# Designs tried in a protein design chat: VH-VL binders against q0aze0. Part 375

Target 1, 268 residues: q0aze0
Amino acid sequence: MKIILVNNRFKENTEKKAQEIAGQLSALNVEVIIDNGLDEPYAGTVDFIMVLGGDGTMLRAARRYGQRAIPVLGVNMGTVGFLSNIEINELAEYLPLILREEYSLEARMMLEVAVFQQQSLLTRVFCLNELLLRSNSPRMLSFALEISGQKLEPYRGDGLIVSTTTGSTAYSLSAGGPIADPQLDAFIVTPVASHIINKRPLVVSPEREISLHLLEEREAIIGIDGQIKMDFGAENRVLIKRAPHPLLMVNLKAKPFFTSIDRSLQRQ
Below, E stands for the ipSAE of ESMFold2; O stands for the ipSAE of OpenDDE; V2 stands for 0.75 times the mean of E and O plus 0.25 times the DockQ between their complexes.

## First folded at step 18 (VH-VL)

Design GG21 (framework fv_bermekimab; at its last look DockQ between E and O 0.88; V2 from the best seeds 0.80)
Fold by ESMFold2, look of step 18:
Structure GG21 (fold): chain C 268 residues (1-268), chain A 123 residues (1-123), chain B 107 residues (1-107)
Amino acid sequence: as target 1 above (268 residues)
Amino acid sequence: QVQLVESGGGVVQPGRSLRLSCTASGFTFSSYGVHWVRQAPGKGLEWVAAISYEGSNKYYAESVKGRFTISRDNSKNILFLQMDSLRLEDTAVYYCAKDRIYYSKAFYGMDVWGQGTLVTFSS
Amino acid sequence: DIQMTQSPSSVSASVGDRVTITCRASQDIKSWLAWYQQKPGKAPKLLIYAASSLQRGVPSRFSGSGSGSDFTLTISSLQPEDFATYYCQQDNYRPLTFGGGTKVEHK
């Protein structure tokens, strides 16, 4: 059995705990690969991914491994979040179930984001929460939103968020978007400080293709899951669609989303 | 240099057929939607047809629907207009034009035009 | 089909004049309107797209405004090379439709 342990070496001493857990797993004849974010993602076959940390560490794991259809378990290390399933002090209790593969999986839709410059692909990235387009200057943006070949009224404002339902409780929520059930597949399109006061968030079928481009020369930024940033200008275009594979999140412990939603939102 | 060049115009008789070609160079033809626009002598512009960058979506003005067929060959960088059941009212200079936005099935303005090819009828 | 009513049909002007051309759509086309310039014997040239966005290489004396159904092209100080015919076109609905044109002529 081969497991990847994902941590963030610069966050909340997760590196020490990852070494401790790796030792425990090795004693049980489990091969362990540690991914602390510094090296390229492990390319070989693995059976399971364990994420030690909060939602931010899970987002990185999803971007690196989410398209491989491998079970991913979120293990919380102190910060209450939306993407962890068990607490670190419960890991010993659940470890036998993990090793026997006695768990269920919850699928979470991801975005496939392709950014172009003058028809050349700059990057293709997968994300779990959202893509943000925003101004990188005091000037507002003027930009076009196209959904499956259909043009909306040009947007004018600070930017736009395209999120998954999982991302509905992240930046999209702060910008006025709805909270969505993470079991649904959908895009949520949320304007950021729009000068058109009747522009409303849109909930869009996951089968649609979404694209964005600027209508004027302006300095803008594309942000991915709040963790990746790239320049975006008048020569660029971004295309967004549902990623080929969802993130397969391991469910070992019941986590009632609706009965605990107020607690989770307080971290906002 | 970004360029579009039309060919295939000429003098025809009513009811006959004609095929126009538009050869593209200096840009990635397969990334852009393309249009046919015509202009009768001394008259204004009339949009005729358009085709999406991958060729899957085709649109026509009502006046030509059922008689004209737009198509493209992305491997040869050529746009076509097959004109069947021609009428005297089809007399015009025919332009091809490139849409300005790559990888889009919508239209955002025609930023590069050919110089046109004339279609007329015998007197 | 969307009818595009363009006025005036012609305007007589001198170098340095401010010239205003209007275009009205038969129904709401949002801001999806383009302006083209055409000189005799030549293909049209795109000036403005999305009602107010200036195409690259077009002088800043050209500007566009309006949304919904009423639109305006303005030339702030007419230059000798601006004597031409101007067309509006909506690209919100298919089929795409042009206005009838406005000829800007030397007095």
Scores: ipSAE 0.678, ipTM 0.872, lowest interface PAE 1.6, mean pLDDT 91
Fold by OpenDDE, look of step 18:
Formats: C-alpha cells, structure tokens, sequence
Structure GG21 (fold): chain C 268 residues (1-268), chain A 123 residues (1-123), chain B 107 residues (1-107)
C-alpha cells in the first residue's frame, strides 16, 4: 500500500504530524509520500490520500489528485469545516480500517474548469468547490452566461459563482446561494451583487455545460476554490463542465450534514 | 490580419446551382461559428445560414431551407454555401462572417466580414 | 421569426447633430442585439453588441441602449465618416434577423 499525506505547508503542526504519521505507516510496511507543497503533484501510483488540515488543504489536494480516482480522507487538525471526516486524534482508531480498506466512499462532483485565451487553452483545472468570476474594479461586469448553448440574459453585477454542491457551503453561500446536499450532483450558479435585485441562483444539471465571457472590454478576475487567481478579460472564456471523475471522499465516520450545518457555519 | 474572402459568385440561370466559398485566414477558423449573410441590390441585410464551429449544427433562413446547404472544411479553413434551385430573389451580394465568440454553440454577433461575392442571374 | 423594425428608415442630418435610431423587436430578445454600420460598397462593421457594449475601436460617440424589445443607437455628434446605413440584428432566436436599416445621409 502506498499513501500520500497532504498537509498544509503553511502550518508547521501539520507538517510535523505528517512526518509522525509517515513514520507510523512505514513501520507498518506502508509506503508514504508527503506532499507538503511539492511543485508538481506526485506522479506515481498511490492507493490512498490522507489530507491533514482543514478545508483549504482538502481543496488543494482535490485539485492536485482528485482526477485520479483515489480515496481521499480528510483528517481535521483543529479547524472547522465541511470536508474533514475524522479528527486527528481519531486516526489511530481508524487506521486499521484504512489499511484493510474497510471504509465507504462518497463521490463528490468536481468541476472541470477550462480557461481560454483567444482559442488557446490557458489552463484546465479540476476543483471541488467553485469557479468565481469577479470584477477587478468598482464597476460592474457585463458578461454572458451560456448553459448548454442557451444564452441567458446578460448578467450585470460584481460577478458570478459556479459551484458544486460541495461548494454550496463555501463562497456561494455567502453570496446567497442555497445549501445543497453534497450527495447531489449539480451546478449552483450564484450571482454576486447583481444589478437585478434578488436575482435568483440557478441549480443546473451536471449534464450541462456552462460558459462565461465578458461582453465589454474590462478587467476581471477568476478565482478557483479561493486559492487560484487569474486575470480575465474580453478575450478570455471559461468553460465549465462536470469533471469526468468525482472526488472519492472516504467515509469512516458518519457525519450528519444538515443537523450540523448550523454549528459549522457559526464557527467559520 | 483576420480576413474572410468570398468567391464563387457570378451569373447563373434560374433553377441552376452555384457553390460559394469563403476562405478564412489570420485566425483559428475551426474555433468559430460562421455565417452567410446576403444583401440584394439596394436592399438590407438578410441572414442566410450559419454553421457551428464544429460543423455539427447548421441553421438556415426559411427562404433558403431545402435549397441551400452550408458546410465547412476546417482543415482547409473554408466555408461553403451550396445553392441549389436558385431563384431570381436570390440575387445578392453574399457575405461570410465569423462569430465573435470562439467555442460557442450560440451566436454572439459578427465581428469580421468578407467583402462579399455577387450572385446575379442572366436575362 | 423575430421581426426587427427600425425607425426611421432614413434620416437627414448635419455634422455635429445628435442622431438616434430605434430598433424594435417583435418579441423580447433580452439584450442580444447588435448594431452594424455599412458604407456603400463595403461590408458591414460591428459597432455595438449586447445592446450597449461598444466594440473595440469604435468611437465613443456611438452608444447603444435598451433591453427587451426596444433598443436605441445614438450618435452623440455626427461626424463626416458616420454617414452610412445602420442595421440592428438580434441573435437571441434562430433564425437570426436584421432590421430594415436606417440610412443616415447629408442634410
């Protein structure tokens, strides 16, 4: 068995813990790779990914490894979030189950985000939470939203969020989007400060494709999971579709999403 | 340097066929939907047909449905309009034009036009 | 099909004049309206898209407004090079349709 430990490179305690866990796993004849901010994702074949940290670390891990159909376990290390399954102090208890592969998997839809510059692909990213289009000035954006080739009315506002259901409790929520069951596959399209008061968010089938482009010569920014930032102008387009593979989140401990939503949100 | 150049126009007899071509250069032709628009002498613009960037979707004005066929060869950067069963009312300058937005299944205006090719009929 | 009605069909104006052209759609086309300028013997040129978005290189004296079914093209101060025929065009629905055109000519 080969396991990748993904820790938060900016938190020393997660690094230390990764080293400790690596030692423990090695003693059990498990091969361990530690990704504490590698320039490139580990390219070798692995059987399991353990994320040590919070939601941000999970998002990073998902973007780096999510497309490989590898079980990913979130291990919370003192943070509050929605993406961890067990606490660090519980790891010892569940480690035997992990090694025996006695766990369930929860498939979480991811976004495939393609950013283009004049027909050239700039980047393609798989992300777990959302794509954000945002104005880079105090002025509103004017942009086109296209869903499966259908032109919606031009959007005018500060921006737009295209989120997974997993991401519904992230920035989309702050922008007025609905809380969605993470077990549901869907896009959530949430306006950010639309010029139309009470512009409603859209829940869109995962089978559809979404595209965004500016209708005016303005400067904007796209954000992915709050961690990737790119300049976005009139010559750019974003194409969004369901990622071909979901993130396989390990479920060792049942977590009642809806009954705990208030507690989690209050602590963020 | 983005350019469209129409060709194939000329004098034709009613009921006959004519094939127009539009050669694209200076941009990635295969990335854009393309249109045919015609203009009768002294008249306004009339949209004729459009084809998606992949060539899989074709759209026609009612006035030309069943008679005209739009197609493209992305490998050669050429747009075609096969015009069959031509009528006197088809007399016009025929323009090809590219859509503004690349990789779209919808249309977002025509930002580059050719200079047109004239189709007329013999008396 | 969506009918696009332009008014007036022609307008006589002088350099420096404010010129307003109206386009009415038979149905709600949202803001998916384009304005084109065509000079004699030349291909049309896209001026404005999405009802109000000025295209690159187009002078600021041109402006567009409107949504739904009523749209307006305004030339704030007509210049000699602006004498031409202007067309509106919708692409919210297929088939795409043009207005009848408005010829801006010398008074």
Amino acid sequence: as target 1 above (268 residues)
Amino acid sequence: QVQLVESGGGVVQPGRSLRLSCTASGFTFSSYGVHWVRQAPGKGLEWVAAISYEGSNKYYAESVKGRFTISRDNSKNILFLQMDSLRLEDTAVYYCAKDRIYYSKAFYGMDVWGQGTLVTFSS
Amino acid sequence: DIQMTQSPSSVSASVGDRVTITCRASQDIKSWLAWYQQKPGKAPKLLIYAASSLQRGVPSRFSGSGSGSDFTLTISSLQPEDFATYYCQQDNYRPLTFGGGTKVEHK
Scores: ipSAE 0.867, ipTM 0.928, lowest interface PAE 0.6, mean pLDDT 95
ESMFold2 (binder alone), look of step 18: mean pLDDT 93; pTM 0.954

Design GG22 (framework fv_bermekimab; at its last look DockQ between E and O 0.89; V2 from the best seeds 0.81)
Fold by OpenDDE, look of step 18:
Structure GG22 (fold): chain C 268 residues (1-268), chain A 123 residues (1-123), chain B 107 residues (1-107)
Amino acid sequence: as target 1 above (268 residues)
Amino acid sequence: QVQLVESGGGVVQPGRSLRLSCTASGFTFSSYGVHWVRQAPGKGLEWVAAISYEGSNKYYAESVKGRFTISRDNSKNILFLQMDSLRLEDTAVYYCAKDRIYYSKAFYGMDVWGQGTLVTFSS
Amino acid sequence: DIQMTQSPSSVSASVGDRVTITCRASQGIKSWLAWYQQKPGKAPKLLIYAATSLQSGVPSRFSGSGSGSDFTLTISSLQPEDFATYYCQQDNYRPLTFGGGTKVEHK
């Protein structure tokens, strides 16, 4: 068995714990790779991914490795979030189950985000939470939303979020989007401070494609999972579709999503 | 420089066929939907047909449906309009134009036009 | 099909005048309306797209307004080079349809 540990390079406690866990796993004849902010994702084959940290670390791990159809376990290290399954102090208890592959998997839809500039692909990213388009100035954006070739009314506002159901409890929620069942595959399109009061978010089939482009010569930015940022102008387009592979999240411990919503949101 | 150049126009007899061509240069032709628009002498503009950037979707005005066929060869950067069963009312300058937005199956305005090619009928 | 009614069919104006052209759609087309300028013997030129967005390189004296079914093209101060025929076009529905045109002439 080969396991990759993904930790937060900016948090020393996660790095130390990764080293400790690596030692324990090595003693059990498990091969371990530690991704402590590697320049490039580890290219070798692995059987299991363990994420040490919070939701941010999970999002990064998902972007780096999610397309590889590898089981990913979130191990919370004292942070508040929705993406961890067990606590770090529980790892010893569940480690035998991990090694015997006695766990269930929950498939979470990811976004495939492609950003173009005059037909040239600038970047293609798979992400777990959301794509954000927002103004880079105090002025509102004017942009076109196209869903499966259908043109909606031009949006005017600060921006727009295209989120997975997993991401529904992230920035989309703060912008007034609905809370969605993570077991449901769908896009959530949430306006950010729309000029039209009470502009409602859209729930869109995962089979459709979404594209955005500006209708004016203004400066905007694209944000992905709150971690990737890039400039976005009139010459750019973003195409969003369901990623070809879901993130396979390991479920060792049952977590009642809906009954824990209030508790989790209050802590954020 | 972005350019479209129409060709193939001329004098034709009613009921006959004619094939127009539009050659694109200066941009990635295969990335854009393209249109045919015609203008009868002294009259306004009339949209004729459009084809998506990959060529999978074709659209026609009712006045030409069943008679005209739009097609494209992305490998050669050429747009075609096959005009069959031509009628006197088809007399016009025929323009080809590209859509503003790349990689879209919708249309967002025509930002580049050719010079046009004239189709007339023998008296 | 969407019928585009453009008015007036012609307007006489002088340099410096404010010129307003209207376009009405037979049904709502959201904001998907374009304005074109055409000079004699020339191909049309795109001025405005999405009802209000100015095409790159077009002078700021041109502006578009409206949504739904009623749209307006305004030339704030007519210049000598602005004498031409103007057309509106909807692209919300297929088939795409043009207005009848408005000829801006010298007074």
Scores: ipSAE 0.873, ipTM 0.934, lowest interface PAE 0.6, mean pLDDT 95
Fold by ESMFold2, look of step 18:
Structure GG22 (fold): chain C 268 residues (1-268), chain A 123 residues (1-123), chain B 107 residues (1-107)
Amino acid sequence: as target 1 above (268 residues)
Amino acid sequence: QVQLVESGGGVVQPGRSLRLSCTASGFTFSSYGVHWVRQAPGKGLEWVAAISYEGSNKYYAESVKGRFTISRDNSKNILFLQMDSLRLEDTAVYYCAKDRIYYSKAFYGMDVWGQGTLVTFSS
Amino acid sequence: DIQMTQSPSSVSASVGDRVTITCRASQGIKSWLAWYQQKPGKAPKLLIYAATSLQSGVPSRFSGSGSGSDFTLTISSLQPEDFATYYCQQDNYRPLTFGGGTKVEHK
């Protein structure tokens, strides 16, 4: 069995805990690879991914490994978020089930995001929460949103969020979008400080293709999961689709989304 | 530098067929939607047809549906208009034009035009 | 089909005049309207897209306004090269449709 332990290299308690867990697993003849973010993602076959940290560390793991159909377990090591399943102090209790592969999986839709400069692909990334288009100046953006070849009224405002249902409790919520059940597949399109009357958040079929481009020269930024940032201008376009594969999240401990939602939101 | 050149116009007889071509250069043809627009002598502009950048979506004016077929060959950078069952009212200069936005299945304005090819009928 | 009605059909003007051309759609087309200029014997040239956005290389004396069904092209101070015919076109719905044109000519 081969397991990747993902931690955040800037939080020393996760590094130390990752080493302890690696030692425990090695004593059980499990091969362990530690991914602290310094190296390229491990390319070989892997049976399981364990994420030690909060939602931010899970987002990075999802971007690195989410398209590979590997079970991913979130282990909380601090403030409760939306993407952990168990607490670190419970790991010993659940470890036998992990090793016997006795757990269920919950599929979480991801976005495939392609950013172009003119016709040249700059980046293709897969993300779990959202793409943000926002102004990088005090001036409003004027931009076009196209959904499966259908043009909406041009947007004017600070920007736009295209989110998964998992991302519905992240920036999309702060911008006025709905909370969505993360078991649903959908895009949530949420304007940011729109000056156009009647621009409501949209819930859109995951089969749609979404694209954005600026209608006039402005300094803008594309943000991915709040962790990747790119300049965006009039020569750029972004294309968004449902990613080919969902993130496969491990469910060992019941963590009912709706029962806990108020407490989880208060910690964002 | 960016250029569209129409060809294939000429004098035809009613009821016959004609194929117009538009050769593109100086830009990535396969990334853009393209259009045919015509203008009868002394008259205004009439949009005729358009095709998406990958060729999967085709759209026609009602006046030409069922008679005209738009197509493209992205490997050769050529746009076509097959014109069947020609009528006297099809007399016009035919322009091809590039849409301004790449990788879009919608249309956002025609920013580059050819100089046109004339289709007329013998008297 | 969306019918686009331009007015006036022609205007006589002098260099330096402010010229206003109106375009009305038979249904709402959001802000998806383009303006084109055409000189005799030449292909049309895009001036304005999305109702208000100026195409690259077009002089700033041209401006567009309006949304929904009613749109205006304004030339703030007519220049000799601006004598031409102007067309609006909606690109919100398929088929795309042009207005009938407005000829701007020497007084």
Scores: ipSAE 0.685, ipTM 0.874, lowest interface PAE 1.5, mean pLDDT 91
ESMFold2 (binder alone), look of step 18: mean pLDDT 93; pTM 0.954

Design GG23 (framework fv_bermekimab; at its last look DockQ between E and O 0.82; V2 from the best seeds 0.80)
Fold by OpenDDE, look of step 18:
Structure GG23 (fold): chain C 268 residues (1-268), chain A 123 residues (1-123), chain B 107 residues (1-107)
Amino acid sequence: as target 1 above (268 residues)
Amino acid sequence: QVQLVESGGGVVQPGRSLRLSCTASGFTFSSYGVHWVRQAPGKGLEWVAAISYEGSNKYYAESVKGRFTISRDNSKNILFLQMDSLRLEDTAVYYCAKDRIYYSKAFYGMDVWGQGTLVTFSS
Amino acid sequence: DIQMTQSPSSVSASVGDRVTITCRASQGIKSWLAWYQQKPGKAPKLLIYAASSLQSGVPSRFSGSGSGSDFTLTISSLQPEDFATYYCQQDSYRPLTFGGGTKVEHK
């Protein structure tokens, strides 16, 4: 077995723990790679991904490795979030199950986000939570939302979020989006401060394609999972699809989503 | 420089056929939907047909449906309009125009136009 | 089909004048309206899209407003080069349709 440990490069305790765990796994004849902020994702074949940290670390791991259809376990290290399955102090208890591959998998839909400059692809990423388009000035944006070739009413406002159901409890929620069952595959399109009062979020089939572009020459920014940021102008387009592969999240410990929502949200 | 150049216009007899061409340069032709728009002498603009960037979707004005066929060759950067069963009311300058937005199956205005090619009928 | 009705069909104006052209759609087209300028013997030029979005290189004296079915093109201070015919066009529905045009001519 080969395992990659993904930790938070900005949190020293996660790095130390990764080294400790690597030692333990090596003693059990498990090959270990540590991704402590590698310039590029590890390119070799791995059997299991263990994420040490919080939701942010999981999002990064998902973007780096999610397309490879590898089981990903979130191990919480004292943070609040929705994406960790076990606590770090529980790892020793569940390690035998991991090594014997005695766990269930939960498939989470990811976004495929392609950003273009004219006809040139600037970047293509797979992300677990959301794509954000927002104004980079105090002025509202005017932009077109297209769903499967259908033109919706032009949007005017601070921005727009396109999220997965997993991302429904992230920024989309803060913007007034619905809380969605993570076991459901769907896009959630949530306006950010629309000029239309109480403009409703859209729940969109994962089979459809979504595109955004500005209708005026304005300064805008796109954000991905709150971690990737890039300028977005009138010559740019973003195309969003369901990623071809879901993130395979390891489920070692039952975590009732709906009964834990209040607790998790209160802590944020 | 982005440019569209129409050709193929001329004098034709009613009931005959004519094929117009529009050659694109200065941009990625295959990325844009394109249109034919015509203008009768001294009259306004009339949308004739459009084709998606990949060529899979074609749309026509009712006045030309069943008679005109829009097509494109992305490998050669050429747009075509096959005009069959021509009528006197088809007399016009025919413009080709590109859509503003790339990689869209919808249309978002026409930002580049050709000089036009005239189609007239023999008296 | 969506009918686009422009008014007036022609307007006589002088340099410096404020010129207003209206376009009415037979039904709601949201904001998917374009304005074009055409000079004699030339191809149309796109001025405004999405009812109010001024295209690159178009002077700021041009402005567009409206949504739903009623739209307006305004030239705040007419310049000599602005004498032309203007057309509105909707692309909310297929077939795409143009207005009848408004000729802005010298008084």
Scores: ipSAE 0.863, ipTM 0.924, lowest interface PAE 0.7, mean pLDDT 95
Fold by ESMFold2, look of step 18:
Order: C-alpha cells, then structure tokens, then sequence
Structure GG23 (fold): chain C 268 residues (1-268), chain A 123 residues (1-123), chain B 107 residues (1-107)
C-alpha cells in the first residue's frame, strides 16, 4: 500500500510528525511518500493521501492530487477547520480502518480553471474553493459573465467569485454569498463590491460552463483558492467548468456539517 | 493581415440554390464565432446567421430559417452559407464577419468584416 | 425577435456639431448593444460594444450610453469622415437584430 503524507514545511511540528507517522506506517509495510511542498507532486500510483494540517494544506493537496481519484484524509493538528476529519491523537485508533480500506468517501466538487491569452492556453488548474477575479488598481472592473452561452448584465465592481459549495464558507461568504451544504454540487457566483444594485449571488448547476472577460482595459488578478495569483487583462479569458473528478474526502469519524458551522467559522 | 473574403455571389434565377464561401486569413479562424450579414440595395443591415467557433451551434434569422444552412470547415478556414429556394427578397450584398471574442458560446460584436459578395436575380 | 428602432432615420449636420442617435429595443436587452458605422460601398465598422465600450482604434469623440431598452450614440464634434450611416445591433438574445440605420449627412 502506498500513501502520500502532505504537510506544510513551514510548520516544524507537522514535518516532525509526518516523519513519525511515516515510520509507524513503514513498520506496517506501507510505503510512504512525504510531500512537504518542496518537490514536484509524486507522479506514481498511490492508494491514499493523508493531509497533516489545516484547510490551507488540504487546498494544496486537492490541487496537486484531487483529480487522481485517491481518497484524501484531513488530520487536524490543533486548529479546527472545515476539511479535517480526525485529530492527530486519534490516528492510531483509525489506522486499522485506513489499512483495510474500511471508510466512507464524501465527494467534493472541484473547479477546472483554464486561463487564456489571445487563444493560447496559459494555464489549467484545479481548485477546491474558488476562483476570484478582482481589480488590481483603484479603478473598478467592467466585465462579462457568460453561463453556458447566456450573457448576464455586465458586471461593474471590484470583482467576482466563482466557488464550489465547499468554498461557500471561504471568500464567497465574506463577499455576501450563502453558506452551502458541501454535499451539493453547484457553482456559487458572488459579486465583490458590485456597483450594480441588483447583482445577487447566484447558485448555478454544476453542468454549466462559466467564462469571464474584461470589457475595458484594466489591471486585474485571477486568484485560485487564495494561494495562486495570475495577472489578468483585456486580452485574457478564463473558462470554468466542473472538474472531471471530485476530491474524495475520507470519513472515518462523524463530523456533522451543520452542528459545526459556528465553531468552524469562528476558527477560520 | 486579418482578412475575410467572400465569394460565390452572382446572378441567379428564383428557386435556385447558391453557396457562398468566406475565406479567413491572418487570425485563428477556429477560435471565433462567425456571422453572415446581408444588405439589400439601398437598405439597412440584416443579420442572417451565425455559427459557434467549434461549429456545434447554428443560429438563423426567421426570414431564412429552413432555406439557408451555415457551416464551417476549420481545417481550411472557410465559412459557408448554403442558400436554397432563393427568393427575390434575398437580393443583397452578403458579408461575412468575425465575432470579437475567442472561445465563446455567445456573440459580443463583429470586429472584422469582409467586403461582401453580391447576389442578384434575372429572369 | 427583438425589434430595434433607431431615431432619427436621417440627420443633417455640419462639421463640429454634436450628433446624438437613439436606439430603442422592443424589450430589455441589458447592456448588450453594439454600434456600427458604414460608408457607401464599404463594409460596416464596429464602433462600440456592450453599450459604452469603445472598440480599439475608434476616436474618443464617439461614445455610447444606455442600458435596458434605450441607448444613444454620441459624436461630440462631427468630423468630415463621420458622414456615414450608423446602425445599432443587440447581441443579448438570438437571433441578433439590427436597427434600421441613421444616415448622418452634410447639411
């Protein structure tokens, strides 16, 4: 059995703990690959991914491995978030279930984001929470939103968020979007400081195709999960679809979403 | 240079068929939606048809629906208009035009036009 | 189908005049309106898209405004090369539809 342990190299406790867990797994004849963010993602076949840390580390793991249909377990190391399932001190208790593949999976929709410059593909990325389009100057943006060939009234304001339901508790929430049940598949489209009074957040079928482009030359930025940043101008377009594969999140311990909302938001 | 060049116009008899072509050069034809627009002598512009960049979506004005067929060959950079059951009302200069936005399933304005090809009738 | 009504059909003007052309849609088209200029014997030229966005290379004396159903094209100070026919076109809904045109001619 081959497992990837994902940690954050900038937190020494997670690096040390990843090495300890790798030793424990090796003693059980489990091959372990440590991904601390320094190297390219492991390209070979793996059976399981264990994420040691908070939601930010899970977002990186989802971008690196989420399209490979591999079970991903979030292990909390002190700060409660939305994406962890068990605590680090419970790992020994659940390890036999992991090794026997006795766990349930919860599918979480991801976005596929393609950014173009004058018809040339610049990048294709997958994300778990959201794409942000925002102004990179004091001037407001004027931009087009297209949903499956349907043109909405042009947007004017600071920007727009296209998020998954998992991302509904991230930037989308701060911009006035709804909290969504992460078991639903949907896009949530949330304006950022819209100058157009009647622009409300939209909940959109995951089968739709969404695109954005500027209607005037302006300096703008595309942000991905709050962790990747790209310049965006009048020559660019971004195309957004549901990613081919959801993130497969492991459920070992019951963690009811609705009873945890207030606590998780206060820790966010 | 970015160019669109129409061909295939001429003098025809009512009820006959005619196929117009529009050859594109100087840009990536397969990335853009394209249109046919016509103008009868001394009259205004009339949108006729459009086709999406990949060719999967085709749209027609009511006046030509069922008689005209738009198509494209992206490997040869050619747009076509097959005009069947021609009527005297179809007398016009026919323009092809490129939409301004690449990889879109909608239309955002026609930024490059050909010089047109004339379709007329004689008895 | 959305009917596009332009007014006036013709305007007689002198170089230096401010010229305003209106376009009304039979139903709301949001801000998805384009303006074209056409000179005799020539293909149309895109001036403005999305109601108010100026196409590259078009002089800033041209401006567009409006949303919903009522739109205007303004030429702030008419130049000799601006004598032409102007068309609006909605691209909010298919089929796309043009207005009847407004001829701007020398007084």
Amino acid sequence: as target 1 above (268 residues)
Amino acid sequence: QVQLVESGGGVVQPGRSLRLSCTASGFTFSSYGVHWVRQAPGKGLEWVAAISYEGSNKYYAESVKGRFTISRDNSKNILFLQMDSLRLEDTAVYYCAKDRIYYSKAFYGMDVWGQGTLVTFSS
Amino acid sequence: DIQMTQSPSSVSASVGDRVTITCRASQGIKSWLAWYQQKPGKAPKLLIYAASSLQSGVPSRFSGSGSGSDFTLTISSLQPEDFATYYCQQDSYRPLTFGGGTKVEHK
Scores: ipSAE 0.710, ipTM 0.883, lowest interface PAE 1.5, mean pLDDT 91
ESMFold2 (binder alone), look of step 18: mean pLDDT 93; pTM 0.954

